# Designs tried in a protein design chat: VHH binders against p30636. Part 16

Target 1, 243 residues: p30636
Amino acid sequence: MSKKLKPFEILEDSCASVCIWLNGEPTAISNRAENLWNKAKYRVATDGAVNEILKRKSFVEWPHIICGDFDSINKQIDTKNAKVVHLPDQDYTDLSKSVQWCLEQKTLTSWEFENIVVLGGLNGRFDHTMSTLSSLIRFVDSQTPVIVLDSRNLVLAVPTGDSNLDVNLEMTTKMCGIIPIVQKETIVSSIGLKYEMENLALEFGKLISTSNEVTTSQVFLKSSSSLIFSIELENWVYKLDSL
Short names: E, the ipSAE of ESMFold2; O, the ipSAE of OpenDDE; V2, 0.75 times the mean of E and O plus 0.25 times the DockQ between their complexes.

## First folded at step 5 (VHH)

Design r8 (framework vhh_7yz9_2)
Fold by ESMFold2-Fast, scan of step 5:
Structure r8 (fold): chain B 243 residues (1-243), chain A 119 residues (1-119)
Amino acid sequence: as target 1 above (243 residues)
Amino acid sequence: QWQLVESGGGLVQAGGSLRLSCTASGFKFSSYYMGWYRQTAGNEREWVAAIYRGGSTTYADSVKGRFTISRDNAKNTVYLQMNSLKPEDTAVYYCARDLYWGEYSFDYWGQGTPVTVSS
């Protein structure tokens, strides 16, 4: 029951994606991220992201869905071609609620997609960054992968047990991290890294794997707990290429 | 095939009350949020009230304190209790469904039930 993880499919235009645009710093949304947003089968914006989309209206497509915890359901936004979805639960983040809503659309409606790409989830407030990582862990066992794309990094959760991770080496600097975020013993073994792990205990305050390096296009990870994998992308990946 | 059937409309004097009902068939009613919209001739449909799957409710400012939306999942029915009716409440009332609170699709509207409030 080894899980196959293919996070680079979002950058290879090889499958249909949901793209979620979070309220984030403008610099976190690059030309490549705008291209990914425009090509997404379903575009979902949080209510805080709408202002940024309006500023970019000459180069970015309008969202299909606008979601959030609106002050008033009666507030009119000119969204003729976007569905407004009220997500009032205050126990969860906007990201967590948006991902859950999208997964429910796949099971309850005619939505067809292979993955969810999140833009701007790693932003200025540190507590918001930690909430983004928490949301990734929440959905780690989903059949639909959730991948966070920030200005320099591709970030995903890796489940407990055995995983094979496909890495597009040409798109990366190969610099990566394996980070124990769950408050539980995290023992990791790897194949395909410069600094291989063999039943190595990872823990905040002791050892975490930073500045590691992928050496092959397929990385094997065995973990006693779910964890975060982060890899740095090449600069050119964030430049919008002309057709 | 799914169906929504509205009923309970009619003629009423200002200050009176009416109870609208909308009975659903052909789909899992408890999985959908339900709402009421109204339309007068020559105007777009106006949202009135909505009830989420968990029972939470929301209302347009024009009807807050006067209208109450409720649901009975055992009967596959959503209700709109209209009190202290005003001539401005005169409209055709439509029942709508969706999976979440938000914008209702025209394809999910029922046939409507007319309400006339005389001064």
Scores: ipSAE 0.000, ipTM 0.122, lowest interface PAE 18.3, mean pLDDT 80

Design r9 (framework vhh_lunsekimig_d3)
Fold by ESMFold2-Fast, scan of step 5:
Structure r9 (fold): chain B 243 residues (1-243), chain A 119 residues (1-119)
Amino acid sequence: as target 1 above (243 residues)
Amino acid sequence: EVQLVESGGGVVQPGGSLRLSCAASGFKFSSYYLYWYRQAAGIERELIASIYRGGSTNYVDSVKGRFTISRDNSENTMYLQMNSLRAEDTGLYYCARDLYWGEYSFDYWGQGTLVTVSS
């Protein structure tokens, strides 16, 4: 049995997505990210992201949901028609809490969506970057895929076992990474990469697969543990320009 | 051993109230997200209420304002207070735990507790 992973559907399909706008460096939010946010069926902003959304108000739609513990929201800001969701749990990041809340809405309410696109989360404070990767691993076995778009990077978790990853080659520089982020044995085999892996042990401090290259539109990955896959988008894709 | 034991079900008339309990043992209760879901005859199992580790709650629309989920970490027990009960609330009620949202990856350890709302 193999899991089907289709992260590029968020860039080319009109399927229903949740977009979560994370608090972080403004440069994380590309023109593509703004486009995905505006087209999202549900727009969820973490409380720290509201100020950045306000600065972009001429270009981006207002969130449907603002969530968090609210110590980062400027109290002078009218939340407008957004629903405010209080998520006070201190043991989890705003991203983890927001993803879980959205999955609850899918289960307990009329929310219908196929994926969750996280905008940002891989730049700014380094501890927050690591928390984003931890959250991807946390939800790796979710039936609803969670995909991060931060600047030119598309990042997702790959589960233990067999996966077939669909890649839109024309939208990428083809440069990719396979990163063993969990603290246990990570043995990987691949088909569809320039530098193929065959029962290769990946480990921080030893070998990690960086600057690898996708060679086919379907990449097979077999892993003894969950891991992070990252791929670089072409500049015209994330900038939405025709240069 | 991990154990979740549901209790408090029974027969009530429409408009009545019941309080369900889920007693937990064998794990660090305060570290888990907890859920109530129900199975009615001829109906798919549905998740009706959740409570996060920090106490935040969520409900399916059909029970909002009528049901209240709560937890007591000192007693390792979760509750579901059910008010204004309707015939459609009839079913087996199960409690479940998860560290993460598992999208129906719940294992329930008890037989559930039966709630019957009838005249």
Scores: ipSAE 0.000, ipTM 0.321, lowest interface PAE 13.5, mean pLDDT 84

Design s1 (framework vhh_podentamig1)
Fold by ESMFold2-Fast, scan of step 5:
Structure s1 (fold): chain B 243 residues (1-243), chain A 118 residues (1-118)
Amino acid sequence: as target 1 above (243 residues)
Amino acid sequence: EVQLVESGGGLVQPGRSLTLSCAASGFTFSDYYYGWYRQAPGKQRELVAAIYSGGTLYADSVKGRFTISRDNAKNSIYLQMNSLRPEDTALYYCARDEYWDSYSFDYWGQGTQVTVSS
């Protein structure tokens, strides 16, 4: 039942990662995100992200895959050696469909990767931001971890039950949030936070844990339902500046 | 009138224990978050412990030493402080919040002084 979550290892090396570049605000894509994208084993762009990748042509590699329903892709853009994957299902977002397709490639083809890093998805249209969080919850029990890097935020879903989260204390301001976005009773216990919770009910409209702080490099979380963990990165980390 | 009245502070030697009490009146006691905060001279006020229903929250600096509890029949909140240290010296406040990060519904007591010294 205890899950090991190691999102900071992913930030340090994307060579075994799928990176998914979402259509969204350009400011969501930091220098760190560009670095992860360029080093990724597989680069997947949603159809709406292609124009932003073109604008960053001098700094970023071209995608291996371009996926979506193609309503957003500019028809004048050559796919230029990327495989185009049509994902027409209207019941799911581009992110959900892209994650599902990548997991299918791992199972059904020769694709080998250890995790998925989503670049962007937490700014711009607010309904799209909510959809990004919904997608994280959808895939929370996947054997392949999914994390989101948007601006200075590292965000992931934490499953029901016990989890141990490895934190690189040098890479974060240590400011974190434990957010009960699922409409179910969310009772949390923690070890390794400045404000330790013991069987404490978290709920929108009542208590959510914002502006908490990681105090140890290993954080334990026990939850009665899945939730979102968010942690702020140090400025030098997302900007790739020296410490 | 909403009132929170703290008591139980005093001068105590390092390693000893104190129990702080907070008596609430003027409102329905249930369905609120209650917390203990402290403020040392020249420092910012900080959260020590909080309680809602059966769940608790503790600052890591007091975890394992302090215990927050409530008695709904007596409309009271308690802070049991064990293994006191000189750095625990502060004015301790009882507070009530309807929502954790709300500035609109905060109610604070007058405070009770805890001094840990020889």
Scores: ipSAE 0.358, ipTM 0.737, lowest interface PAE 2.9, mean pLDDT 85

Design s2 (framework vhh_podentamig1)
Fold by ESMFold2-Fast, scan of step 5:
Structure s2 (fold): chain B 243 residues (1-243), chain A 118 residues (1-118)
Amino acid sequence: as target 1 above (243 residues)
Amino acid sequence: EVQLVESGGGLVQPGRSLTLSCAASGFTFSEYAYGWYRQAPGKQRELVAAIYRGGTLYADSVKGRFTISRDNAKNSIYLQMNSLRPEDTALYYCARDSDWGDYYFDYWGQGTQVTVSS
């Protein structure tokens, strides 16, 4: 049975999402991301992101949860009605800890949601970007999908085995990458890409698939290991001008 | 000295077949990925097919019609082109590559011309 991956449901009104706002470069948070945050069933901010949310307070809703070790939060800020969750473990990133905490709420409390959307995490410090990809791989087999979105990119992990990926072509430039990130053999076959792969080994330092292109709204991927799928999002500002 | 030498091009009618060959010399052939690229007049170079170890990659415009293969004993790669179309007319290049989306080439040959017309 192929796994069905539907990452674009986060941009549609079809299901309930947890939205996690990471501390990072302000330019990573587009109007699209603000709208997604505002409509989220559960809004989770890392402690460092609270200052950016305050700067945007006329346009974005307040978080339901503020989490972290609290080294980054401004002491002058009243947390209002947000629940403060202390995540003191220094051996894990704020993203990894926040995702884990949200998944625990699904099992331990009345939280009901279908996916987790991470805003940011692909910009700013490069080591933090690599850590974001590591977190996606960590949670790749979660029953609850984890999807990273910034102003330009939608990124998710694809599990080992067979997957059918639903792509909303209208929301993308169609430019995509299939990136081997794990430290083991990654052999890929695809259907629905401009450059179709057949049992092709992907490996850093040898061969990777960048600047590929989605040609259909259904993309099939078979992989011997988990990998990262990245697709470029369409610039909605220019579409408004051409209406 | 590293060399890639293409051969097998020519003038053919639509619907016919051609096999292109690329002979490699001056390095350890089996350690690398290889690709066939083409460039039509007035257009940029584009990837047609690639091979790395036992796996392949094809542009959707040629999938099902072209087959890339390698012979490590002969230090050669091949492109079998079936059901040729006028749109396949181009100069075909053999390349030793690592980055298939970005068109960055380690080494490549001089090219062989394929012309498909009646």
Scores: ipSAE 0.386, ipTM 0.755, lowest interface PAE 3.0, mean pLDDT 84

Design s3 (framework vhh_7yz9_2)
Fold by ESMFold2-Fast, scan of step 5:
Structure s3 (fold): chain B 243 residues (1-243), chain A 120 residues (1-120)
Amino acid sequence: as target 1 above (243 residues)
Amino acid sequence: QWQLVESGGGLVQAGGSLRLSCTASGFTFSDYAMGWYRQTAGNEREWVAFITSGGSTTYADSVKGRFTISRDNAKNTVYLQMNSLKPEDTAVYYCAAEYDWGRTYYFDYWGQGTPVTVSS
């Protein structure tokens, strides 16, 4: 019955992952994010991200896929053997459309992958940050997990019901948040946090869980609706320093 | 759904000729610019020739005067006529389609390639 969430296994090895590089603030892309991108089974860039990838061309592999609405394609931008995918729907964000397209590849083509790691999307324009969280909620019940890595932040959606979250304690500062962004009643119980929740109603403008702390390598969460879990990574993890 | 399929490669003697074909499906071919690229082992892909939707052509200096790109919109096919072949033309040749603004299509930028070997 309990859903198993293993975001740290995904963070450590991207060889079975799709990595999506979002158009965003350059400081959002850490050495860890570059490492995950380079080792990913499939590399997907949004059309706005191509310029940032070009600036980093000595350190990062070229995308396999470039996604966007392509209102105009600039012939001066060398796509360097990447497949170009036109995603024209303006009712959805580039991230949401890119995730949906990747999931469709499991059904329509021979793409094989286990999860999606989104690089960036929590820095820069604040409305874009909110859109990233909305996309996580949209895909929370997908059989293919989606996580976001942006600078020191590891963020994922937690589904309605019971979840068991595996945390690599050595890789985190242990500082975490449980955020009720869905506009539905969000009643949460937890096991494995310093500030435990016991059928606690979380709501913007009232109670939200920020600056909480993970105390165990397994965190149990029970929620009446989907929510966002955020945890801060140790400096050496996102900088990819070993000592 | 979409695909680009190259054909016509093979082994030829220096000074010989080959005609490569690339047939497109899954998108409105006539709205796309089409190109030919080639890749030698250990090197990046090199642009060879380009034809616009309107039929205007451009060529890399290394092939100008020897190669001719053309298209047949009724057959959804782009061609590369290669004359006076040299050993340095030995490569895998790739077909590519360039998106035209205002269209709604999914396409692969590259076909799977067709090998050309020119013996001296």
Scores: ipSAE 0.000, ipTM 0.108, lowest interface PAE 19.6, mean pLDDT 81

Design s4 (framework vhh_lunsekimig_d3)
Fold by ESMFold2-Fast, scan of step 5:
Structure s4 (fold): chain B 243 residues (1-243), chain A 119 residues (1-119)
Amino acid sequence: as target 1 above (243 residues)
Amino acid sequence: EVQLVESGGGVVQPGGSLRLSCAASGFTFSDYYLYWYRQAAGIERELIASIYRGGSTNYVDSVKGRFTISRDNSENTMYLQMNSLRAEDTGLYYCARDTYWDSRYFDYWGQGTLVTVSS
């Protein structure tokens, strides 16, 4: 059974998104990402991101939700009517806990959204990058897609089995990677890549697919385990029509 | 060699107008996001206006409706039209460019131009 993956929907005004702002390097958040944050139906900041949002307060809207264990923020910070959500579990990352909480709001508070876009988490401390990828894998089977925008890349997890990935070619440089990060055998077949795979074993220390290239707007992937797909975006990707 | 040179600052009365210019050289001007920053005495440098490659603009609330940022890619120049100036607008104005679209990291700054709004 084939899943339809449409990660580029996060860039469409017709879709209601949750936007999660992670703490990270200042260079990881672009003006395009700030515009995406401002248009989000629900704005969620992790406690470590609050200081960065304060530095950008003249260009970005305040979060609707601030969540975390609150070890990272100054207790004197004015929340400006944002709902503070205490997530004290030390076994999970701030991103993982925030995604889980947002998904629970669909059931508990009737939040309506089609996707979750995550800003930051792939730049700076390398251990934070690995935790971001781990969170993507955790939620890979969610009916609500989780997409990371960081640096100039769009990154998502691809589930085990068959997937058809919808790629907006005009928004990309077409440069992509298929990365096996789970502790399971990852056998991949593809249609729509310059360097096609046919029952190819991907494994750290052996073969990984980097600097591959998307050749069509419909990319088919069959995988024996979950994996990470990354694609490089063009600089002009997020255009907000000005009135 | 990359250069950004600000000009157009001066002394003006409250309610007056000034037009600042930022002349760029040494790079493909049309490929970059551009910014105006303001540094007031004893206050941290703040971002007041930005303009994207395609012409879309953003402003800090305190200048919104009073300031207009624009760019002329044929002349490699960015402008800041300042109207209805207030004493709080006094400061050294800098232009800056981004190195990457996914970054607010500035690899080049101008030397600044001084704006004084005196009552």
Scores: ipSAE 0.000, ipTM 0.130, lowest interface PAE 18.7, mean pLDDT 80

Design s5 (framework vhh_8cml_1)
Fold by ESMFold2-Fast, scan of step 5:
Structure s5 (fold): chain B 243 residues (1-243), chain A 123 residues (1-123)
Amino acid sequence: as target 1 above (243 residues)
Amino acid sequence: EVQLVESGGGLVQPGGSLRLSCAASGFTFDSYAMGWFRQAPGQEREFVALISRSGGSTDYSDSAKGRFTISRDNAKNTVYLQMNSLKPEDTGVYFCAAETYDWGSYPREYDYWGQGTQVTVSS
């Protein structure tokens, strides 16, 4: 079955989105990220992200939810305006746990949202970056799309089978990567890339698609397993200006 | 071409008032947070006041709180600093700054700065 992937619709309007603000490097903070956060239907902060939100209380709305194990939260901070959710499982990252909890709210509490945009997770500690990619793969078959936006990159998982990816060309440098993150051979065919793939085997240690280029506003991908798609955004996208 | 031009500085007696203005051009003003900083000769620039993109949130240094008011007019691409109950310690060059984020910038920095306007509070 062909799945339609529309990662760029979120960048234009987050009013139907859950926005998750991750702990870590402040590279998640841009004019675009703050705008997405402020307009989001539900704002979810990991416990370590609360420190960044406090530094920016003049610019950003307070979270609706603060989640995590709470080892990084300041004990003197008044959290009364946010619902605190304890997620003690140490087998999963804060991102993976937060996404899972939000998806559970859709089924258990009638939360209504169309997608999840994650701010950060692609800079800082490299093992955390790999964990972010692992979380994207974990939720790739969810009916609720999950995308990651960091200071340079828009990143999402592409499921096994056929997908049509909607790309806003003017918002991108068009430079992209198709990365086989699963621990097996991934066979890919594409339409809409400068370096087209036709039943091409991708695998870490052999061949991966880096520095490819999107040539059309709709990219078709057929894959034998889940993979990561990354695309570089134009710098003006982060600034919300014409300069 | 990005420009920030400060005006309204001058010599004033202790207890007096001044209103500083900063006219912005060359960028989408309502997409940027705007701040005021000051610098005494031979010292580091220090934070004075900050206003959010929409003007809905403001923040002040301890020395400015209760005496200074920051405001903005997005239709006129201008940010203001109303300074009341001025003290000799408020003497310095006052700078307007726009908070700009580029991809790859680690801390959030003020990338666009005006030339500054001199404020002298004579004792």
Scores: ipSAE 0.000, ipTM 0.146, lowest interface PAE 16.9, mean pLDDT 81

Design s6 (framework vhh_8k46_1)
Fold by ESMFold2-Fast, scan of step 5:
Structure s6 (fold): chain B 243 residues (1-243), chain A 123 residues (1-123)
Amino acid sequence: as target 1 above (243 residues)
Amino acid sequence: AVQLQASGGGFVQPGGSLRLSCAASGFTFSDYAMGWFRQAPGKEREFVSAISGSGGSTYYADSVKGRFTISRDNSKNTVYLQMNSLRAEDTATYYCAADYEWGRYTSSEYDYWGQGTQVTVSS
């Protein structure tokens, strides 16, 4: 049975979302991201992100939750209007811990949401970019999708097996990549790409799919392992703060 | 009921200025991008300018860049179009529109439309 992936639903305002504002480069947070943040059912900021949120206070809503170890937070920040959550585990990134905590709230406190949108994490320190991708792979089999969005990119993990991916063609340049980042042989077949794959082995150091192109609004992917799908957002869309 | 009430149009000579206003009601104003479009007699409706829900991004047609400025006041549920250095070619009925669907800022496929306000630039 193929899994249905609908990453563009986060941009269509049809779903209740958790939005996580990740500590990172300010240029990663487009005006589209600000709008997604403001419309989110639950707004979660990592402690290092709060200073950037303060700089944008005329345009963005305050977080419902501030989480982390609090080493990065300005001590003058008024946290009275947000619940502060201590996530002291040093074995995991702030992103991974925040996603896990939100999924626990869905089970333990009856939070209702359909997806998690992560703002940022794809630029700045390269090790942080790699940890963002690692977190996507960690949660790839979650019933609650986790999607990373920055000013140019929409990125998600695709699970092992069969998937049908819905693409909103009006919101993208259609340029995409299928990236084998797990330490396993990744054999991929596709339908709906300009450069189709048929039982093709993708591997770092050999062949990876970059600068591919979506040709239809539905893309089929069959993979022997989980992988990363990345698609470029349309320039007109990401230059506007609503989308 | 959703309502968009455009006002501020009128007669002005070339080189003059006008400020258009669009008062919105019946929806959560800050969740909607707002756009201005115009239509001259015998011509198709064309995009003029757009502003995001937060006001952090603005977009302009090439024909009006540097002359027109779009702004909004979310506390008053109003979007504005400041029109400077007006030309005869700017003569049109100006419409404000609200868009909740993403990526449609330069499209004529906005969710809600006002009745428009007439701008005439003539000597």
Scores: ipSAE 0.000, ipTM 0.111, lowest interface PAE 20.1, mean pLDDT 83

## First folded at step 8 (VHH; framework vhh_podentamig1)

Design k1 (at its last look DockQ between E and O 0.01; V2 from the best seeds 0.00; counts 0 for: pae O 13.0 > 2, unsure alone 57.2 < 65, grease 26 > 24.2, placed apart)
Fold by ESMFold2, look of step 8:
Structure k1 (fold): chain B 243 residues (1-243), chain A 120 residues (1-120)
Amino acid sequence: as target 1 above (243 residues)
Amino acid sequence: EVQLVESGGGLVQPGRSLTLSCAASGFTFSSYYMGWYRQAPGKQRELVAAIYSGGKLYADSVKGRFTISRDNAKNSIYLQMNSLRPEDTALYYCATYFRGEWYSSGYDYWGQGTQVTVSS
């Protein structure tokens, strides 16, 4: 089953997206991320992100939803007009719970959106970064794509089978990685990369495809297992937009 | 103990073909990634093609013109180079990748190289 992946739509125009502000480190949040947050149709902040949003009150819109595992300490935060959602399950990460809750809103409250974009989750504690990648794989077959980004990286999962990935070359350095994090045999073929793969086995400890480069605006990937695709973002594009 | 010996380089005219060979010894040939790199004067060494268990990787600049192949019985890999261009002029190296107790980011063993010169 061929899949069409269009992760750069969140960067190119006003896309109907949910934006989740995960409680990552402040240095990972850039002007690009603030613009994405402000333009999102639905803004969801974890309870740990509220103080960071408050520090940026002149630059960022207030969330529509504040979610988390609110305990007695959380009663001290001023939620203003945001809806508060309690997500207490300790068996899942904040990201997985937030994504699942957002997806449920399509049926429960008739939310309409095309993407979930996540700010944060690629820095700070390394095991949290690994958990973010695991969550991307968990939702890889969702009809609503989940895209994670920070100031330098756009990251998504690519499903088993055939996928066509649209890349806005001008918004990137074109440097990319194809990473086999699923613990199953991962055999990949590609079209549109500087180093093309033809039924090539990828595995940690042998070969992974880092420091590859996209050469076309449409990249084909065929894989026997789900993949993580990462691409480096070019910072100058948002400088031009702000002039 | 590990040895990689390239052969088949030479001077050829643009549009012609050439086959490079690499004979390997000193390891279990079928268990390792093997590949071809090239280095033109004044440039960094670049990957051309690689092969492992029937899977292949090509630089986009050579895909459709070059074909890598492997003969496990002869402990050899080959690079069939068709439609050669002046920009293919380089010293071509055979290389292999080993997994150790830590990840290696490049090929661990290199041959001496065989020169390919495409000129009229």
Scores: ipSAE 0.346, ipTM 0.741, lowest interface PAE 3.4, mean pLDDT 83
Fold by OpenDDE, look of step 8:
Structure k1 (fold): chain B 243 residues (1-243), chain A 120 residues (1-120)
Amino acid sequence: as target 1 above (243 residues)
Amino acid sequence: EVQLVESGGGLVQPGRSLTLSCAASGFTFSSYYMGWYRQAPGKQRELVAAIYSGGKLYADSVKGRFTISRDNAKNSIYLQMNSLRPEDTALYYCATYFRGEWYSSGYDYWGQGTQVTVSS
């Protein structure tokens, strides 16, 4: 059975979403991301992200949750009405721990949400980017979609087997990548790409499907292993004053 | 021009019910996100209830007490508020934004708000 992935639908509104704000380059969080954050049902800030949120206090709502190992948070920061959640496990990244914690809230508490939108995590420190990808793969089989978004990219993990990706072509440049990232043989077939793949082995050091192009609003992928799918967002900033 | 006009607010005693209405004009909102928000004095604006393509959403604080509905023929949404509490006191806003557009969260429209006061 094909797994339906609707990342753009998820991002059309965030009112049923958990938004996780990751620490990173400020430019990673666009006004689009701010709006998603502000409308999110649950706003979760990692410890380092709080500093940036404070800088943007005029534009963004305060988080409901502040979580992490608190190594990077200013100790003098007033957490206000946010719940502080300590996640001490050092074996996992703040993102991974945060995602896990959010998913646990669905089971353990009254938290109800349909998806997790991660803001940032794709730029700045390259090792952080890799950690983000690792986290996506960790939760690739989750029943709750996890989408990573920055100012330029929409990224998600695609599970083994058959997947159907809905793509809003108007919101993108159509430029995309299908990237093997797990340490397993990755044989991929596709429908809906400029450069289609038919039982093609993707492998770092050999062939990976970057600089591909989505040609249809639905992309079908068949893969022997988990993948990373990335698509470039159209860089458009809406200005209310222009109305 | 997109306009949202809220009505139905007022002063009520705890335990009473109130129905808010929002009349939309300038667009057909059947396919769009519609929501009620509220802002209490000294607090941040918060989502109360919303209708979207996936269904209805409620804040935990109002779940089971409030019901959001829409009438496409009247281009209106409603918020039935039952078992009102003092903590429900706020300025209530109707909001919409156009989904699936270039800027999914950029086209936000708000009403002027209607005051709901719950007091004994």
Scores: ipSAE 0.000, ipTM 0.233, lowest interface PAE 13.0, mean pLDDT 87
ESMFold2 (binder alone), look of step 8: mean pLDDT 78; pTM 0.789

